# VHH binders against Phycocyanobilin:ferredoxin oxidoreductase (pcyA): the designs that were tried, part 1

All scores and structures are predictions.

Target 1, 241 residues: Phycocyanobilin:ferredoxin oxidoreductase (pcyA), of Prochlorococcus marinus (a3pcf5)
Amino acid sequence: MLSESLTKTKLTDPLILDLLQNIRKHRSMLEDLKSIKIDPNLTNIISNEIGRELYIENEFHKAKGFRKLHIEVAEFSKNLRILHCVFFPDPKFDIPIFGMDLVKINDIVSAAIVDLSPASQNQALKYEKLLSGVDKSSFTSLREIPKWGRIFSNNVFFASLRNKSEKNDFCSVVDQYLSILIKLSKKAKPEFNEEIIQERIDFQKNYCAQQMKNEKTSMVLLKYFDEKWVNNYIKTVLFDF
Positions, changes and structure headers below are counted from each chain's first letter, unless a header gives other numbers; Kabat numbers aren't used for antibody chains.
ipSAE, averaged over its two directions, is called F for ESMFold2-Fast, E for ESMFold2 and O for OpenDDE. V2 adds 0.75 times the mean of E and O to 0.25 times the DockQ between the complexes of E and O.
Where letters were taken out, [cut] stands.
The coordinates of atoms that the task and the answers printed are left out; those that the model quotes come from them. Centres of patches stay.

## First folded at step 1 (VHH)

Design a1 (framework vhh_7pa5_2)
Fold by ESMFold2-Fast, scan of step 1:
Structure a1 (fold): chain B 241 residues (1-241), chain A 120 residues (1-120)
Amino acid sequence: as target 1 above (241 residues)
Amino acid sequence: QVQLVESGGGMVQPGGSLRLSCAASGFTFSDYYMSWVRRAPGKGPEWVSTISSSGSTISYADSVKGRFTISRDNAKNTLYLQMNSLKPEDTALYYCARDYDFWSGYFDYWGQGTQVTVSS
């Protein structure tokens, strides 16, 4: 996985590397997995401006049951590192939205989140039972979901990670959530009722709209890019609906 | 230039209290969420508490809920942490950290830290 020269240095962070390998392992289990080709300037973004260095790598795929599988790895000014991942289902399938974020500045993990977010009202109850079996008792620094985060399931995991044990446990939680997602995707059948499909589209639109209320992403990017570029990136690359 | 300067640490017996302060300069303090983060001997960093820019939204780590109170004075550009019912497990270097929003806990600057020691 470290053959690409642009990713070698960033992938030396053990936690980000472990999470990325875990996500890619589960993604490889999906049926009809195919890379999506986009503008090369959006897949590998790099600036060597002294004191304002940045690196952003985006991976885009699609698969049976998923319209977009997105992984973003970023490093800003050599101290802020982000791993962002959202697997958006194809609305024809009864599959939740998988999301995870890890935010690390120097050696501090200030935010670690993972969820299987409902893509319909019916999914909320169904997935709550499946996710309730994931043990989260080992974490000491659980965090409250902000108001815009009501898009998440009742079993959303959100914490800062204090020590190596908690970082390993977070990798385990992500692994368990992805395992559940893969099982659900293999069982799912295409839906042909337009009203049901429209409900799922509306849930994904709301998910993207609420995620865009997190101003942290725009604030970081605005230090490096103009407002037009930032708005295009967020709406086109990160939360396209 | 952003500066965060902590004070108020010290040595205290179990069950005692301490009040930490953080003086902020070089930015519009009232625009930022602020957090306290600690590092215990031999352990990694642990998030303690966050307060929103207005002071209306506050959150705590489970380990300190009911014992610690975070507050801020935007007119004085100062962040506070009132620590009550201190335990030996609270022994750590306490850092004031600037955060962009409640959700991410993104820390782009923090201070030098102030030492809190809880011992018999």
Scores: ipSAE 0.000, ipTM 0.137, lowest interface PAE 16.1, mean pLDDT 81

Design a10 (framework vhh_7pa5_2)
Fold by ESMFold2-Fast, scan of step 1:
Structure a10 (fold): chain B 241 residues (1-241), chain A 121 residues (1-121)
Amino acid sequence: as target 1 above (241 residues)
Amino acid sequence: QVQLVESGGGMVQPGGSLRLSCAASGFTFSDYAMSWVRRAPGKGPEWVSTISGSGGSTSYADSVKGRFTISRDNAKNTLYLQMNSLKPEDTALYYCARGRYSSSWYPFDYWGQGTQVTVSS
């Protein structure tokens, strides 16, 4: 909870604050929620160096059905703001991977992404039906993610957001995806068949491997940190498996 | 229905050996990891060892590494624990359990009745 208070004190962006509050609200509905202790030298960074100001704050939790619930808030040179969130399921449970990213440069949201990504082949078909009910018709700048990539569902949301109406609508989409996730987590029963568990492990490993190919993340971090630190951050903090 | 039945426990002197067996029925044995878990009087359950469904990988608690060996015979639906160099601290009720020890909230779904191992002089 110290990291939550510190994040709120330093946040100046109402959209990120609103999304963060909604994510935390849904997270609070999970059973057996507990904070995870992670090395603070890798996870919480603040610099007040003029022209190179930055703030990175991470929150880590685990809960019934989830091995890692991760929220990252970052601000670079007071111009670039990022909210990153991935809820990784425990492979024993039939629960998809929740992922959300928001990238804001000044007043422009250049990327807004949210998905319940499949953690098995049967989830890809089953959760496609649940996600298709979320209305996305109000967005004018929707972007396509190549379908050849296995990490995202066919109902992944990806857009640029330019006006207040679209920013409010995006908050609604995130809220709806999280509501679906919470319902799925409450229904899920633990699985002990090793082949089924192994498939889910393999899907999460592939998810992390594909996410690590996103050069935009490393390009931003390399402006402030050396390659060794950036590699450790991405593999240990963001996409561990 | 799933059944796990342990046997092979007994009384043994320090430095002795025992071999525990667990007969499994009611499921496809080779599809599941199997574990041994023990509970000493007045203490909580302690994970001892896990073996993968194929038998290709094994893991052990630090307290038993080098002394205990887990194995399985999938044709006979049987799990084994070979216990060597037994110590008084190994005295416990030993359970056969279906599942893999992990950071998961639910490592095992079925347990046997347990077999008592007593190491004393």
Scores: ipSAE 0.012, ipTM 0.493, lowest interface PAE 9.0, mean pLDDT 85

Design a11 (framework vhh_7pa5_2)
Fold by ESMFold2-Fast, scan of step 1:
Structure a11 (fold): chain B 241 residues (1-241), chain A 123 residues (1-123)
Amino acid sequence: as target 1 above (241 residues)
Amino acid sequence: QVQLVESGGGMVQPGGSLRLSCAASGFTFSDYWMSWVRRAPGKGPEWVSTISSDSSYTSYADSVKGRFTISRDNAKNTLYLQMNSLKPEDTALYYCATDSYYDFWSGDYFDYWGQGTQVTVSS
């Protein structure tokens, strides 16, 4: 799913590779899966400038029940690695927003986040029961979400991962959340009530607006790109609605 | 913007004690979980201990459990590590760090970890 050249030369981190394989496996179970091509000038970037090395690779798909299935892999200056994944539902379907981020500096995972975020008021209570069965007791470095993170469910997973066991256990948590998402997507039926559809649109707009309050994303990108490029990337590639 | 300044290191004999401090600025300290990480000569970084924003949860590496105590004072924006029964293997440069992805996304490992404070346990 990543370009042949980039996959062969850049994607060698075992944890990121394991997570990508798991995400791709679950994505392959979706009905009417189709790849989407977006402007490569904005989505796939490689620089080998000494001291400012980077690569960014984005994969986009759509499927029944989903307007946008997005995976981003990025590496900055040989030391910072990011895996970002958001599956945005089609507002006609009663499906939550799947989000996952992994931020790794050297051999330390400073942030590992996964959630099925509510796309309506009714989903918050409904999906809490489904997510409560996921065992998180093996993790020792659980994190509190920032205040802009009120978009997440009560079962959001947020932690730092420092040992190999916790990294493997995080892959298991991601697998469980994706398994739940796929089951929900297969049962969902299209909605025709415009008020219900509008509520789901509003929830996704709020999700994107709150995520864009994370200034660290723009601060990292501004070290390598100008403000116009960074604003276009964040609003068009990462958090469009 | 984010700044972490460690202090309190020094030279001690095996069995001795030290208390490390970390002064935080540039962010809302009380909103973040905090950690201590150390780097021994010629080795990579090793996680030591973590404390939740409200101090209700703490965790420790097996190598320091029962000997080290992490604590914080949110009114003073300060993180502490009380180190007892020190061993030569505890010799390292000690860093405080935020575990928030906000703080680590700059891409520079040491920008958010501060300058560190050296602990040397002689034998």
Scores: ipSAE 0.000, ipTM 0.151, lowest interface PAE 13.2, mean pLDDT 80

Design a12 (framework vhh_7pa5_2)
Fold by ESMFold2-Fast, scan of step 1:
Structure a12 (fold): chain B 241 residues (1-241), chain A 121 residues (1-121)
Amino acid sequence: as target 1 above (241 residues)
Amino acid sequence: QVQLVESGGGMVQPGGSLRLSCAASGFTFSNYAMSWVRRAPGKGPEWVSTISYSGDSTSYADSVKGRFTISRDNAKNTLYLQMNSLKPEDTALYYCAKYEDWGSEYYFDYWGQGTQVTVSS
């Protein structure tokens, strides 16, 4: 299956393996966890063409409180590795959007990001108290959020990771953010007010629209796939709201 | 549904002035005390100012006292914050909130998207 293939592909990268184990551990604590099947020809791609080798595996689930739990692992030309994860809440529940990306070129982590992004107006201040307790002082290469990233919370973590200690500390940050998410999900009750639900839908739509302004994703994919496939992948697999 | 729409933010030099507005709908504005709350980059939320339902009583954080003035127009369902002598430390996203929603131990309620104020030289 998808989960097994994903694990096997990244067996030799200890950071990605550690992060995957941590994400899956927290995901396993969710109620009514179920796999979602999407066409594997769209979501699971392997090419061994010399100079254009690639591997993309996607893993989709849903659970109580979440419409889509998504993990992507990709490797391009045997040197660029990406772990992408977004847990989209069910708009009926007062739960933030969990997002995490790791971009590794050979042995250098150029980007490591994690956030619990607001899924409504009041969540921005509400969750700030929970996230402010996560210590970021051990990291030496914190990065500024790009302008399209106004969707992120004020406690978004964004950094380059320079050494093994920082890579281990990033795993701890991800663990802490996921722990908060799971606790929030277990306490959340379904909302039946249509206006509140619509606000949360609009926040997820805006989150996806802003994420699609990150041209780095499309630039990488356009080296390997035609524009129609890339647009379909980004809108359907990665940011489907 | 309570809706608050903040506006009037922007970029100014130190010593400059800005006037923020908050348009309120979905509740009887004249029956509620109103507050301004801000969030600076990398910091937690900070209460700025509150005005009573009638406009007769106001209070301010020590950091803004003497420089900021809160006011309201109940006929227009609008809350204002006049900001004078702006300092770089006033740089923040500013939110309009019902007073009862501010300072919750577990939950900060506001229904506005906020307006960005940037003070830089």
Scores: ipSAE 0.000, ipTM 0.069, lowest interface PAE 26.0, mean pLDDT 81

Design a13 (framework vhh_7pa5_2)
Fold by ESMFold2-Fast, scan of step 1:
Structure a13 (fold): chain B 241 residues (1-241), chain A 125 residues (1-125)
Amino acid sequence: as target 1 above (241 residues)
Amino acid sequence: QVQLVESGGGMVQPGGSLRLSCAASGFTFSSYAMSWVRRAPGKGPEWVSTISSSGSTISYADSVKGRFTISRDNAKNTLYLQMNSLKPEDTALYYCARGSEYDFWSGYPDEFDYWGQGTQVTVSS
């Protein structure tokens, strides 16, 4: 049973709504789920200026094992639609970072990304078997992520989605990665060793720092917002640490 | 190192046509999506069109749909933009870019790079 209404989301794109519903369903399975209050001006951002229409909706929660569960839904100039999701673990728990992005231009998905990214050195090998078990063979437009300086697992999924079948298959990959995340979160026990906790903090700091180096996010936002607003949004809403 | 060289710009009357080309070198062209981006006087860069690595997936900004056609020749490492029914508001410097502006939210560390001076398109009566 979902506690959140789909009507809460202004965006009505079927693929984004299907993904959002699946993400919210898995989130609802987390123990001690609570909403986090942020600046109200950053929760829902709307402009109806002709030729510069935009809508951004942010949802923030926390749960046992997670310091921040973030979902962003956005539409720019009625043609660019984005679903962004990052579940940041509480460093006291041995849980990977869940990340997912979908970028849709009109009817074309140019980027579909999902990963359970390592939040410690041992996670890169420890969870490899679970992630490699997810079938990714049905996709025709897989894209390679460069490996230098990267934050993603060896099983990161990145593709363009061409047809309805691939869009459905991507929903299945996301569902499977979230199912793995939920299982790992239920198994995880709190850590009290400060050195181990610090390593996990450092991994999340590196994740956020690497994400902030990508100029593509800034380029899109700078069409609608000034540089100060964009820098603040990226550092405080998207990739805080 | 990635190098992209744009050409084919010029001055044209409203309703006219131009074909832009971009010669790519320094990378495996057939492995990357390619885009056209423009910068009008006094404005920031605006994405125009993207074509996938194989040419099978194409997208356009609403302002150019039905008028512009993006294409590529992987054997010649060349990207094209056929511009028809040009309007004064299409006046801009046009840049060839590796990747898609829409691969955003930092999931892909391959940057959206501009190379060279671009090619100037001026639409005036």
Scores: ipSAE 0.000, ipTM 0.185, lowest interface PAE 12.6, mean pLDDT 81

Design a2 (framework vhh_7pa5_2)
Fold by ESMFold2-Fast, scan of step 1:
Structure a2 (fold): chain B 241 residues (1-241), chain A 121 residues (1-121)
Amino acid sequence: as target 1 above (241 residues)
Amino acid sequence: QVQLVESGGGMVQPGGSLRLSCAASGFTFSSYAMSWVRRAPGKGPEWVSTISGSGGSTSYADSVKGRFTISRDNAKNTLYLQMNSLKPEDTALYYCAKEGYDFWSGYEDYWGQGTQVTVSS
């Protein structure tokens, strides 16, 4: 069952729509999928003010193996479009953090990123092999991760997308990473060792802390919202932990 | 290719005025909205003002409304911020920002080096 919090009438970008459909398809395969209730005033915002048009729509779920499944779609001034997705595992389970971002400015995808980021030291060694088989040869503009991105795996995919073929190929990369995630989630069993659980908690805390060092997110939001709202949104909606 | 070079900062007493400039190159300046953003010591970034590509619409943060004026000269590829009635709270590095900058790249890609404004008693 898919959440009704995001509407297709506001999603006019074909790439974002295709990615969103793919993410929702994989999410629907998760066991015990349940919507999370969050204040709509913090999560679903629309403004039609000329020169300051925006919408931000969020979907929150939890499932077996995941404490928070988050999808954000945002459009600012009809120019900047963002699809943000982070699936945070429940620390009791040996599952990596799925992260995906697409940033589209007018008709240019300046950033397309997807990763299964380690949620423990063991995952950096064990799950890396699953991602090494993803073919990146069709992409012309592969990018190096920013300095705050030390939380990503050695197999993080990061690129600018120049043409329609690369946009289609990126959808395939996202599908491959999500397929691996779903497979891992189905095999995962709960952990009872407190030290192992604490390590996974610490990895997610570090992931959120590093993501919050990306000042571009706050720069965009502060153009439209006050500092208190922005800080609350980033710390509680985007990168809680 | 995209370059933004801020200038015009300095030290001024409360109630004073400064005019910041941003020289833009490497893109079609008139096609993009431009913004001023500031970062005070030890604080996160704060959006200050935006002007549309044509210059026909402007917006301001509540903290500066009525005191600051954003403008642009598309023939000279230059953005301006006229700052009047300056307060100690306006002390910050001021950055020129092109709307539609790369969200995930480093600060240097579409923001300039910044220009320091210090308002002290």
Scores: ipSAE 0.012, ipTM 0.218, lowest interface PAE 8.9, mean pLDDT 81

Design a3 (framework vhh_7pa5_2)
Fold by ESMFold2-Fast, scan of step 1:
Order: sequence, then C-alpha cells, then structure tokens
Structure a3 (fold): chain B 241 residues (1-241), chain A 123 residues (1-123)
Amino acid sequence: as target 1 above (241 residues)
Amino acid sequence: QVQLVESGGGMVQPGGSLRLSCAASGFTFDDYAMSWVRRAPGKGPEWVSTISWNSGSISYADSVKGRFTISRDNAKNTLYLQMNSLKPEDTALYYCAREEYDFWSGYSDFDYWGQGTQVTVSS
C-alpha cells in the first residue's frame, strides 16, 4: 500500500507493488526525509459507484535536495491502473527531475516511462552520458515521445511492455535511473547564486506547463470529477510550481 | 470536422494481397499516432497495427506480424495498410482510427474512427 489507513485499500497488481517497493527503497536513502501532510479529501479518493469505481492514493514527502517527492496510484473503472511518480528537486541543488509513469489497461501495459529530466541546460549533457549505459535492447515495443515531450532527456525510456520478462526488465531500468538520482543527490551542494537558482525554477515551471498541455490527462479525470476539482488537482497535486 | 475515410477493401483469395488507404481531414495529421482496428463477425474489435506521428515507432498484433505493413504519408494526410499472405481469418471490416497518446499517463484512446472498409478472404 502507499499509505496507512484504518480502511485498507485493495492493491494486488504485482508489477505496481514491485515498482512501489523499489521507489520506496531508494527514497529511504535520502537525507532528512519527511512526510508532507496534505488534506486526504483532496488526494485520497475512493468511489464504489457501479461502472464508475475509482480510487486515487497520493503520498508526499520532502528531503534534502528535493522540494516534493510524489507517488500516485490510481484505478479507474477497474480497468485502467496508473502508477505516477515525480521527484521535484529543490532548485538550490543541481539535481534532475525524476519522472516515472506506468499505465496498465486491463492486463496490458500500454505505457512504461522513466526519465531523469534536465532541470538546467548544464544537466542535459551530464545525464546523456550517465543514462547511455542503461541497456534497453531487451524491449520489443519502444515508443516515440510525443511532440510536447521536449522537456525529457535524450535518454528517456518509453515503451509498451508485452510480456513478464519485459515487465521485470522495466523494474531494472527504473532501479538504475533511481540509483543514479540518489548518487547525484548525495553529491549536490546548495547553490546561492540567484541567477542559477532562477534558471532551475524556470526549468521546473516549463516542465509543469508542458505536462499540463496534455489535455487527455484532464479528460480522463473529467469523467469522474468536475472541472474545478480537476484543474485544482492537476495544478496543486500533480504539477505544482 | 474530423473525417477518416477508408478505401481499398474487397474480395481476395487466400494468399492474396490488398492495400488499404485512409484519407484524413479536419486535423493536423502529423500530430497523431494512427491505427488500424478490425472487427470480424461474431467477434469484438481487434487492434491490428499502430504507427507513431513520425513513423519512428510501429507495432503489430501477433496475428498479422510479418504479413502486414503499416505506413503513412504525412504530406498527403494518408494512412496505409499493406496486407500480404491473407488468410480467411483476416475477413473483417477494417477501421482507420486516430490514437492520441496521453504521454504522462500513457493512456491512449481511439477518439475518431472511419466507417470501415470490408475485406473478405474466401476461395
């Protein structure tokens, strides 16, 4: 599970559980890790309405070097399952934006995504070199990044997962990206130059703005929630800056 | 308005070939992934093939892999499906469909469909 609750939520997908364990393991290696309390009525939703069943669970932390460590698990109408994770760095630190998403429709993983996205111009070259060592040759259904995805690194991973072997290999890719992130975070020192900090703020603002341009994200949510709630969720829970 | 118009279907003997075309209008064709989906009598819809906006990513259903080739011409706003070594099991109404990737959530849906073109494979 993502959170402790008096009422336990049923989560049984082995791939999502394996990924959650891996993410939490790496997160536990961060210094000054602290949970952030957000109103659970905004972030932990459950509905048992027949044909419109859903649950959304969010987990928020902060740590040295990171302003927001976010994990989301969601299930819509018992057929669409999402694991979403973004670790937003504190702009005072030279750390990339970690993003990971897994979308499973029925028994098919239609999208498996992971990246260390640059949070400054200087980071792009460093991460190309570090990420180029990750072997992707075992995957048979690699996919192209949509046009709005220019915010991602040149080593972004995007694929459909066709069999159990590829699902296991994806867990290994995520583990490798997270290991790199943790090593980078432990070496990073705080920056005090306002222009450098502002560049990193602008990169994160652009990241969030580009993510919010994907109207299909809001269209999924609009089937279950009103426009005001959806806009608030996307801007304050998913892509805040 | 978004329109997808399929053509090129017909009757063919087992082992034969057909080339399907889909003319797209009413949207920026090269912003979208495109797919072929078929429906045989007595069966639900079956996804056949998808091609990304720039042809950099192509995928096929296992049942057609090695026999069918999907392609697109963005200058002509046209999607194609070259079907070789046709089998009676390929008999179906073939639809051109527009697929939009919600990259971050990975959720993909077919939001517009053509009227379909009939392919019949018989002796």
Scores: ipSAE 0.000, ipTM 0.160, lowest interface PAE 14.9, mean pLDDT 81

Design a4 (framework vhh_7pa5_2)
Fold by ESMFold2-Fast, scan of step 1:
Structure a4 (fold): chain B 241 residues (1-241), chain A 121 residues (1-121)
Amino acid sequence: as target 1 above (241 residues)
Amino acid sequence: QVQLVESGGGMVQPGGSLRLSCAASGFTFSSYEMSWVRRAPGKGPEWVSTISGSGDSTSYADSVKGRFTISRDNAKNTLYLQMNSLKPEDTALYYCARDDYVWGSYEFDYWGQGTQVTVSS
């Protein structure tokens, strides 16, 4: 699977393609970018069974400042389309966790979320000023963060997207958050204090643990895969630490 | 466990009215946006309407705007769809759905059996 393979499949959704192009553009600006491989049985799944078609495609990279750069595209029964992206920092660097999800059914985006989530106590305060400059006033269907989402920053964006203008504006929000992330990554220096590194490890462990409390992800996957596969996928592909 | 049970469908003549209900249980109803989605024979799901958790914000598909009204009673954990000036094109199974953060609001486990609406003369 090449990095461009997600656009070479049957994927034709314009919004997802625009977001993928934007994410890949910013990813290409990272230093020492290298692809990494995870178990092939977990990374690319295709079924062409009529009425139960699905595919899941994953891209994994690492770069200076990041232990794992992950993009997932999934489509279930030609109805539900998912774009999931998490860039996990290397705990040696003072870089936040970038997360973005888009959930689309037909022409409805039921969930669009993007955040630079804190990977230490100091990050929420340090980066709040940079994130507060992103204009969110054009969105009409802002949503409340679920209780497990206490891992997100005070500047998390979460909404349903109702029309083409809002879909375009969401692409702009994602672009702005990624631009901030790339600038932070280029200035970050490796940390040698073990206590500071351990705090960042603990924040990422908590992020993954809280994300795994979202039952909706497992409920969708359990319609297509057995419990052992689903648990392995969530713990190793989506939210590893 | 999350449960949604739709009711109120039936057969009506063009220009008639129906009111659909959805009884919700297993979650904090007022914390979620709720939607109505319909499936006509041979077609994929079509979004109809959404209402915010508080009930202060609503949105509608262009095909039903001005004819349908979505509402909710958070004290009774119930979602409603008032359908007026019904057309043959409104014939479909109607489902209520809960909006959630990850992987969509229109999962079958959050939908009941649906309620059939048939508009014919």
Scores: ipSAE 0.012, ipTM 0.288, lowest interface PAE 8.9, mean pLDDT 82

Design a5 (framework vhh_7pa5_2)
Fold by ESMFold2-Fast, scan of step 1:
Structure a5 (fold): chain B 241 residues (1-241), chain A 121 residues (1-121)
Amino acid sequence: as target 1 above (241 residues)
Amino acid sequence: QVQLVESGGGMVQPGGSLRLSCAASGFTFSDYAMSWVRRAPGKGPEWVSTISSSGSYTSYADSVKGRFTISRDNAKNTLYLQMNSLKPEDTALYYCAKDWYYDSSGYFDYWGQGTQVTVSS
């Protein structure tokens, strides 16, 4: 069940709708799923100003094994659409960070990224075999990870999507990564060793710090908002740890 | 209609300097981040630099950091690129772009004719 929903009058892109339904389906499999309340003036924004139209809507949840499950949908000037999703684990659990971004300008997907990023040194070794089993050979336009992206696993998927077949295949890759995440989350038991918990906290802090070096996010937002608002949004809504 | 007109290119020797300009019309210039992108002979497009709508944030490709400076004058609807310590590898056709969110590996639309920069001895 959808405890939060974006209105269909605002969200019309079929690919983004398919991805959202798939993400929400997997999220619904989590135990103790609960909505988190965050200031709507910071998280749900709409402007119909001609030439500066924008729509930003955020969904926040927590669940057993996860401190924050975040989905963002944004549309800028009716031509740029973004779907952003990060599932941050509770550091007491041995669960990786799920991240996914889709950037679409007009009909072109310029960036499609998905990963199960390590939240400890042990996870990088443990998950390599599971993630390497996901077939990524059908994509024609794989992209290089920028320098700040050293937080991602060796099996991070990053590409431009050029046709309908690749868009469908990306949905399949996302589905497979989410299926792995849910399976890992159901097996995870709480940790009580403070040093192990602290390592996982440090990994999430590093993940957020490195993600905040992505200049493309701030460049888009700075077209529409002042620096103080943009810095607050990035640090408190997107990457708060 | 969005129109971008680049100028200021030319031929210089290694170590020389050039200042590129981009005159923008057909949109509210002060509302958009602007970028410089170049295409070298036989290569795909390479992102060079971006400046935020207010001018408060700038970013640069590693190949040009410390040598190039991007700036803008919102009152004149003009974008600039100051290019110092030019190298032969900087030889390319330079374009300015609005609403360009992609790096050089993604889709990128050119507006304007571009301005040619040639660095040779």
Scores: ipSAE 0.000, ipTM 0.142, lowest interface PAE 15.5, mean pLDDT 80

Design a6 (framework vhh_7pa5_2)
Fold by ESMFold2-Fast, scan of step 1:
Structure a6 (fold): chain B 241 residues (1-241), chain A 121 residues (1-121)
Amino acid sequence: as target 1 above (241 residues)
Amino acid sequence: QVQLVESGGGMVQPGGSLRLSCAASGFTFSSYWMSWVRRAPGKGPEWVSTINSGGGSTSYADSVKGRFTISRDNAKNTLYLQMNSLKPEDTALYYCAREGYSSGWYEFDYWGQGTQVTVSS
């Protein structure tokens, strides 16, 4: 469902625009892609208060194999910029969770994260082999992320980005991970075994529960919004499962 | 409490040298990657250099490669930036920054107060 009043991205940052274009390109390859509407008062926020300027824009879709395809772009006080993307699979399909975050403070990318996170125990081993072919040798500031509640793969990409070459290389990494996701989604068939479906539901619940423990997200939002609004946003917009 | 205290800034002529120091306290210094970040008047922060926790890996912004050297002394909880062949364009407030990690986020989580470097004739 479309509305002419729907807020469009205000971002002109070249890296975020390149990533957004790449994500939308891959999303467009999915079968039965449909927009989902959520309350605009919760999902599309703009404030022009001097010194406290912000905007948050969300896009939601669903497609064959995916219960929720979510993109968030946000800017806080004209210096902190965030691109957040999570593609949640339909638990009936053997598809991993795609997650990506980019956090940029002025011209410094402090966090660049991308993963195909397992949605079952079987996927953790299977997708490790698929992702091991992605070359990460050009990055100077790679970090290891601890595994909590089985939410990240052994091939999670996590780095700060130091120069223009690394920013371009990150776009390539994201493109490669999305390409793998789309190929997996085209081959996936619906599952009817209740125990297998339940395992995948449990993995997504754990993914959302663990992500909601990330205090950096709530700390940023609490500077601008009250605790009740922040809890509602995190539970209903970002990590609803 | 985490504290980062920079020193060693000052006024210098083009082509001169300065060595910046950052005294760290309140955390296990040897466990963290450390960076130098600068802010020129009227501009946003610019990353300058990073060193890993053990000191064996370093990286530099293209604007300072070959002129600046980052180092650390984990026994003294101190970070250094040796600045050679200084240019007017290097004029900035220089910050010592800790590269922290919280679940799902990587950022410069603590910054010092900064030390002013002015390169002028």
Scores: ipSAE 0.000, ipTM 0.218, lowest interface PAE 13.9, mean pLDDT 82

